# VH-VL binders against Chromatin structure-remodeling complex subunit rsc4 (rsc4): the designs that were tried, part 4

Target 1, 111 residues: Chromatin structure-remodeling complex subunit rsc4 (rsc4), of Schizosaccharomyces pombe (q09948r6to116)
Amino acid sequence: HNAPFDKTKFDEVLEALVGLKDNEGNPFDDIFEELPSKRYFPDYYQIIQKPICYKMMRNKAKTGKYLSMGDFYDDIRLMVSNAQTYNMPGSLVYECSVLIANTANSLESKD

## First folded at step 18 (VH-VL)

Design n2 (from k5 with heavy chain K54Q, light chain E55S)
Fold by OpenDDE, last read:
Structure n2 (fold): chain C 111 residues (1-111), chain A 124 residues (1-124), chain B 107 residues (1-107)
Amino acid sequence: as target 1 above (111 residues)
Amino acid sequence: EVQLVESGGGLVKPGGSLRLSCAASGFTFDKYWMHWVRQAPGKGLEWVGHIKSQTHGGTTDYAAPVKGRFTISRDDSKNTLYLQMNSLKTEDTAVYYCAKRYRYGSGSYWFDPWGQGTLVTVSS
Amino acid sequence: SYELTQPLSVSVALGQTARITCSGDNIGSKYVHWYQQKPGQAPVLVIYYDSNRPSGIPERFSGSNSGNTATLTISRAQAGDEADYYCQVWDYSTAVVFGGGTKLTVL
């Protein structure tokens, strides 16, 4: 995806992802808003080499670090990959990451 | 560093009103549920109520003893949580804490961190 | 409404093991969290999700939960462990529920 970065499109995609519901119908955007706390997940940063979260993505968008929409979608894929690396299949966070991935892929395919 | 600082406590007469504030910093305030918990002198912790994040509906819930009298609100632009207390009773005398919800998995959540608390004294 | 029951007080000799219980109907099906509170201070999380310790909490603190009882265990008790301890759960019908608290005395 080589389209130039579009702040409006970024906001639309992020809104769609933030609006997702888990399999029980509950929102879960807060799980991905910030990086896992070292207070509760001390081993996270030994396992995950490139941590990323929604807060960081918004900051990158704000500061002009995204040159293309592809750059943004790559960060989404990274976030999903990190979640699926650290969490067990079938866990809430893992399943939520699958929903994020599916939605992001669908949106990206539509440009 | 996540910080919560309560203010607005003081002495008030029964039937009076008081508004508490909780200033939040160190996290994306508008994305998290916030709670009030109180503790009467020499007593245990008692949940007062919560307000959800806007993306989670922004709704509120209250403990039975304060329902209809207390209102929780938030100003996300100011990173501030509020507790409006009306029709105060002597049994409302307590240290009031604001607390941030934390969760990762499903099924439950805890509070971390807590503010230092602010004392509300209801007395004639 | 859902309720949690704790003993009012527990005593432990210095260096010995203290156990504080938190009882609730089928509490083993819930996640239990524990807070320590010292005089004049705000509560501090010591156990979350039944048996997990936040970073900075000594390994002497542990938790378990099964059946109708959750237990906070403090091994090798120190004078600084003297405090009030509260268990907490979330319940669909009652929302947040705290136990009555337990005063731990270190002898």
Scores: ipSAE 0.889, ipTM 0.948, lowest interface PAE 0.5, mean pLDDT 96
Fold by ESMFold2, fold request of step 20:
Structure n2 (fold): chain C 111 residues (1-111), chain A 124 residues (1-124), chain B 107 residues (1-107)
Amino acid sequence: as target 1 above (111 residues)
Amino acid sequence: EVQLVESGGGLVKPGGSLRLSCAASGFTFDKYWMHWVRQAPGKGLEWVGHIKSQTHGGTTDYAAPVKGRFTISRDDSKNTLYLQMNSLKTEDTAVYYCAKRYRYGSGSYWFDPWGQGTLVTVSS
Amino acid sequence: SYELTQPLSVSVALGQTARITCSGDNIGSKYVHWYQQKPGQAPVLVIYYDSNRPSGIPERFSGSNSGNTATLTISRAQAGDEADYYCQVWDYSTAVVFGGGTKLTVL
């Protein structure tokens, strides 16, 4: 989307994503808050070329790196694509990323 | 570098109070649940309790032996976790660890990192 | 509540294979994590999700989990492997549970 970056809207979208629950009703924002640990998942960084997480998105918003709302939604799509590349369909992380994508697409359509 | 550093341990008499602190760095502290785990001298690991992130309601839960006597709190502006211990008993003598839960790929968590621990001795 | 049982101690001859068990009802349907703890130190994770090793843990450490028993296996035991070992389970359907710990002695 071409709209100029709006920090208030950014905060609203991110709050909605962070509030999502998995199929068992459990929060899962911790999975996407920071990048996977290199101690436990070093292969992640061999497979995923452009890692992104919520912490990085907050920093980009704070430092003026998002010029448009579309740039922000592109990072959400990147995070979803990364999750679906590294994790198998049917896994917790993959299915959580589907929920993120559905919510983000709905919110982007309303902007 | 993710780091947890406990402080505030010491000698206290039964019935006394003590407040432990855990300084956190290297992660988004306010977005994670934080835990206390203790270990009596020569004994095994025992979960004490946790506090949720504010996003998840900021609520606490405790192991039965400490419920009503211990209070976990956090100050997200200082990246600090607290354990207020009241009505201390000799059975509370232990090394107290601050710990962060971690997962990726499944719903099962482990603790990483752990602090180095702070010793609480409850003795007359 | 859910409980995990470990033997109090296990002995192994230097260079031999040690096996430390963690028993629980249907533990094979859960993910098991293992910690090593040396005197005066915080626990260190050596196995996660039943059988995976964190970076820096020697390949001599392995894990398995099926039925009612999870097992930590340490092949080619070294003196430096003497420690207490704890199993642990956790997920939203199970509270955090530690086993009682096993002291490994290398003879």
Scores: ipSAE 0.674, ipTM 0.903, lowest interface PAE 1.3, mean pLDDT 94
Fold by OpenDDE, last read:
Structure n2 (fold): chain C 111 residues (1-111), chain A 124 residues (1-124), chain B 107 residues (1-107)
Amino acid sequence: as target 1 above (111 residues)
Amino acid sequence: EVQLVESGGGLVKPGGSLRLSCAASGFTFDKYWMHWVRQAPGKGLEWVGHIKSQTHGGTTDYAAPVKGRFTISRDDSKNTLYLQMNSLKTEDTAVYYCAKRYRYGSGSYWFDPWGQGTLVTVSS
Amino acid sequence: SYELTQPLSVSVALGQTARITCSGDNIGSKYVHWYQQKPGQAPVLVIYYDSNRPSGIPERFSGSNSGNTATLTISRAQAGDEADYYCQVWDYSTAVVFGGGTKLTVL
């Protein structure tokens, strides 16, 4: 958590998360790539105060906004939290967020 | 704002070839499936095919009428979708739309947005 | 091959309610999406996942889906609603499937 930010490690972790598959064996990285569209989820931004997605994380990594690996994992936890706040338990997005959380926790423990 | 702009349409003789392009902007292009849909003059919408994102295998699928003649590809570095059309037939005359797949959660997916389309006319 | 059937045309008087049907085998078990297309324009999504409206689509537009029939309902029809409407589903064997389209005329 206190380790300095490592771009190589960031890429490895992100690749692992992006490579996850849902319970039906389908990839789902596209669901978390960008923020939910206001066109389809107009109430999302009334409920979620700190929206975050993979695209934003990559931008933060690229622009040096992450000072530690912990900062990055915190954003992953935030993304998971947002997904589980807005989506119902048992929904695909919710279940996918659980997979992301479990994988991220496992990877962080090895850092 | 998500934008799709088709180009490359025109007049071509039967048996000829044509390549359409779709310039995408306003989203992470390389992370999404892209589709082609066509519409013959005065007719309905007809799915042509799709190409998956690289992380989803990057594979393609085609409607039966165009299979073996059309090829969908993408250049993610240029945010561009392509439709290579070979052995064109008069029945291929149509406005060709590129469309972005959208999904959130379980279930089916829809198309949004659509480009404005480019007209392909196959005539002797 | 999965197929969707729509009536060729539907007429509605100004201010009245139009209903456009989309029939398919057990279509109620699928999610249906609807598109509006005006002459010379690209299709525009008006309903997704059976009954949801994208932001900007009037509340006059609603959708339902059960059994073998999905229905797009347009209440208080306006002249600007005159257009072609297409239903769409995804099917494992056929991939993306569109209905034949329905021309809505506002009288």
Scores: ipSAE 0.886, ipTM 0.948, lowest interface PAE 0.5, mean pLDDT 96
Fold by OpenDDE, fold request of step 20:
Structure n2 (fold): chain C 111 residues (1-111), chain A 124 residues (1-124), chain B 107 residues (1-107)
Amino acid sequence: as target 1 above (111 residues)
Amino acid sequence: EVQLVESGGGLVKPGGSLRLSCAASGFTFDKYWMHWVRQAPGKGLEWVGHIKSQTHGGTTDYAAPVKGRFTISRDDSKNTLYLQMNSLKTEDTAVYYCAKRYRYGSGSYWFDPWGQGTLVTVSS
Amino acid sequence: SYELTQPLSVSVALGQTARITCSGDNIGSKYVHWYQQKPGQAPVLVIYYDSNRPSGIPERFSGSNSGNTATLTISRAQAGDEADYYCQVWDYSTAVVFGGGTKLTVL
């Protein structure tokens, strides 16, 4: 995706992702808001080399670190990849990451 | 580091009102559910209520003993949780803790961390 | 309303194993969390999701949950383990539920 970074579009995409519901109709944005706590996931950072979360993405957007919308979508893909690497298929977090991926891909294709 | 600091506790007469505050830092406050838990002197922990994040509906729920008298609210712009206590009773005397919800999955959650608590004493 | 029942007190000799129970109707179908509270302090999470330890909590602390009883086990009890311990669950009808708490005395 070669489109320049657009803060408005970023906000729209993020809002769409944050608004997603799991298979039971419950929101799950809080799961991806911040990095997994070392308190509960001490091995996470040994497995995941490039941690990323919504909070970090918002910070990158705010500080002008995204040069293109593609950069942002790459971070979404990274977040999804990390979730699917650390969590087993069928788990809530894994399934939520699939929803994020599908939605992000759909939105990116419309940009 | 996640920090929660309660304030606003004090002495109040039965029937009176008091508002507690919980100042939050070290996390994206507006994205998480927040809870109040109280502990009467020499007694156990008692859940008071919660407020959901805005993206989760922003709704509140309360324990039966405080329903209709207590109101939980939040100012996300100030990273602050509130507990408005009206029609206070002597049995409301307790240390009041604010606590952050944590979960990794569906169906259950716990509290971590807890604030240091603020003492509310209801006495004539 | 859903209720959790804990013994009022449990005693353990230094270096021995303490077991604190938390009973509830079909509690095994729920996730149980445990908190330690020392005098004058706020509660501290010691077990989450039945049997998981937060980083910093000694391996001496373990948890299990089955049937109608969850158990917090503290092996090789130390003087510093003397505290009140509370179990906690989430319930659809009652929301957050705490046990009555157990005073652990280390002899």
Scores: ipSAE 0.885, ipTM 0.948, lowest interface PAE 0.5, mean pLDDT 95
Fold by ESMFold2, last read:
Structure n2 (fold): chain C 111 residues (1-111), chain A 124 residues (1-124), chain B 107 residues (1-107)
Amino acid sequence: as target 1 above (111 residues)
Amino acid sequence: EVQLVESGGGLVKPGGSLRLSCAASGFTFDKYWMHWVRQAPGKGLEWVGHIKSQTHGGTTDYAAPVKGRFTISRDDSKNTLYLQMNSLKTEDTAVYYCAKRYRYGSGSYWFDPWGQGTLVTVSS
Amino acid sequence: SYELTQPLSVSVALGQTARITCSGDNIGSKYVHWYQQKPGQAPVLVIYYDSNRPSGIPERFSGSNSGNTATLTISRAQAGDEADYYCQVWDYSTAVVFGGGTKLTVL
């Protein structure tokens, strides 16, 4: 959390997250790559005040917006919280977000 | 604005070859699977095949009628999807669409967006 | 492999309710999506996940799915609803499957 931002470590963490598989062995990074479509899920933007996705995290890393690794892990936690707020427990997106949280927490504890 | 634009359709003799292109914009092209769907004149929609994102291995899969004759490829640096069509048959005559799959909330996908389509006519 | 069956055509009087069916073995265990296609145009999604409408699709379009049949319902049919309609299913490893299409004629 308190470590200075490191682009190589950012890439390693993100690669680990996008490589995750659900309980059926299927990749699910597409769900978190971009924000939910306003065409299909306009109520998402009434419920979720601070949307975040992998595409936005990559842009923040590229443009120097992360000052520490903790800032990046905070965005991962925000993405997980958003998923768990909008989606019901037991749904695909909710359960995938739990897998993301577990992996990110494990990686953060090694820093 | 998310867009897909096909090109390269035309008239070709049986046994000939043709290469279709699909220019993509407005989304992270390299992170998504891309698909080809065709529609013979007066007929229904038929899935042709897909190519996975590089993150998912970049591999392809095809419907049985085209397997071994058609090749899907992508150039992520140009945001472009391709369909190489070899050993063409008259039954390959169709409008060819490129399409991006989409989901949220479940494991089931639909196609959005679709391109406008490009006509391939195979006749002697 | 998995097949979806639609009637070839359905007719509806102007202002009345049209119902277009999509039949498949245990289709109620799958999510069904519906497209509208007008001549010379690409398909347009009108229903996703059985019963949800994309933004811009009128509420007179609705969908249901149970057992072996999914149904697209168009109430207060208008001349502009005349089109071909396709159902579609998909899940992870399952191939994309389209119904054969139904031509809706508004009389």
Scores: ipSAE 0.649, ipTM 0.897, lowest interface PAE 1.4, mean pLDDT 93

Design n2 (from k5 with heavy chain K54Q, light chain E55S)
Fold by ESMFold2, last read:
Structure n2 (fold): chain C 111 residues (1-111), chain A 124 residues (1-124), chain B 107 residues (1-107)
Amino acid sequence: as target 1 above (111 residues)
Amino acid sequence: EVQLVESGGGLVKPGGSLRLSCAASGFTFDKYWMHWVRQAPGKGLEWVGHIKSQTHGGTTDYAAPVKGRFTISRDDSKNTLYLQMNSLKTEDTAVYYCAKRYRYGSGSYWFDPWGQGTLVTVSS
Amino acid sequence: SYELTQPLSVSVALGQTARITCSGDNIGSKYVHWYQQKPGQAPVLVIYYDSNRPSGIPERFSGSNSGNTATLTISRAQAGDEADYYCQVWDYSTAVVFGGGTKLTVL
């Protein structure tokens, strides 16, 4: 979406995403808050060309890097795609990314 | 870059109180649960308790030996974790570590990073 | 509550293979993490999710977990491997559980 960037809408979308729970009712925002550690997952950075996480999205919003809401939703889609590329279907991270995608798609349809 | 630094350890008499601090840097402190782990001299690691992120309700939980005597709190504006220890006993003598939980890929966590620890000695 | 049991000590000759066990009821259904701790230092993770090594940990360190026993294996033991070793599990309904620790002596 080409709608101009709106910090209030950004905050609402991100709050909804960080509030999500997995199929067992557990929060999972910690998985997406920061990039996977290079100490434990160095191969992540061989496989994933454009890493992105919530911390980076917050920084881009603060520094005026998002020109539109579409730019922000593109980063969410990138984060989901990265999760689904690195992790196997059925894994915790993969399944959590599906929940993120569903919520983000629903919220984007209202912009 | 991610760092935890404890302070406030020292000598205290039984029945006394002491407050430990843990200064955090290099990560989004307010989005993570924080933990205290202790180690008595010559003994193993013992989980003391945690405080959840505010997003997850900011509530605390404690190991049975310290419940009712210890209070964990956090100040997210200062990136600081606290441990208030009251009614101290000689068995509370230990190095106290501040620790952050970490995971990716499964629901199981480990601790990374750990602080270097601060010694609390409870002795008359 | 859930408990993990480790031997108090293990000795290994220099250059030989050390095995440190961590026993718990159905521990094979849980992920096990292992820490190395040297005197005066905080623990350092050497194995996570049963068998993975953090960057910088030599391939001499390996792990396995099945049934009621997880094992940390250190091949070609070096003097610098002398330390205390702790296993750890975590599940969301229970906070962290540590094993009692094993002192590894390299002879």
Scores: ipSAE 0.604, ipTM 0.884, lowest interface PAE 1.6, mean pLDDT 93
Fold by OpenDDE, fold request of step 20:
Structure n2 (fold): chain C 111 residues (1-111), chain A 124 residues (1-124), chain B 107 residues (1-107)
Amino acid sequence: as target 1 above (111 residues)
Amino acid sequence: EVQLVESGGGLVKPGGSLRLSCAASGFTFDKYWMHWVRQAPGKGLEWVGHIKSQTHGGTTDYAAPVKGRFTISRDDSKNTLYLQMNSLKTEDTAVYYCAKRYRYGSGSYWFDPWGQGTLVTVSS
Amino acid sequence: SYELTQPLSVSVALGQTARITCSGDNIGSKYVHWYQQKPGQAPVLVIYYDSNRPSGIPERFSGSNSGNTATLTISRAQAGDEADYYCQVWDYSTAVVFGGGTKLTVL
């Protein structure tokens, strides 16, 4: 997607993703808000080379780092990829990342 | 670095009121559940209550001993957690800690970090 | 209400292994977390999700959980390990539950 970055659209997409519920009907945006803590996941940064989270995406949006909506969706895909790389299939975080991916893909295709 | 700093503790008479504050920094405060935990002198840790994040409904829950007397609230614009304590009793005397919820998997969560605590003394 | 039971005190000789138990109905089906608290200080997480150590916590600290009992094990006990230790769980009906705490004395 090569549409120019749109802050309003960014907020709408992020709101949709943050509003997602897991398979038990519980919100899970907090899991992806910040990077995994080195205190609890010391090996995360040995495995994941390009960490990304919602907080970082918001900062990029605020500071004009996104030139296109595609840049933002790429970060979403990166976040999903990171989650699915570090976590096992069937785990909460993995399954949540699948929901994020599906929703993001759906939204991007509508643009 | 995540930091929590409690304030507002002090001496109060039975039946009195007091409001504690917890100033948070180093994380996206409005996205996380926050808890209060207290510890009477020479006693163990006792959960007081929690407030959920707005995206999680923003609701509160309380331990039985404080229900109806204590109110937890938050000002996300100020990164501050509050504990309003009314109708205080001598048994409410304790160090009060604020704590950030942490979770990764499902089915449970722990607290990290904790604030340094603030002492509330209820005495005639 | 869900309750957690800990021994009031445990003693261990320097360099020996201490075991602190936390008992609860079917606690093995829950995740147990452990906190260390030294006099005049706030609690510090030492074990989360039964057996995981936060970075900075010595390998001497370990945890297990099965059946009705969770156990915090402190091997090669040091004088600095003398503290109160609390177990904690989340329960659907009771929300957050702490054990009564165990005072560990290093002899």
Scores: ipSAE 0.886, ipTM 0.948, lowest interface PAE 0.5, mean pLDDT 96

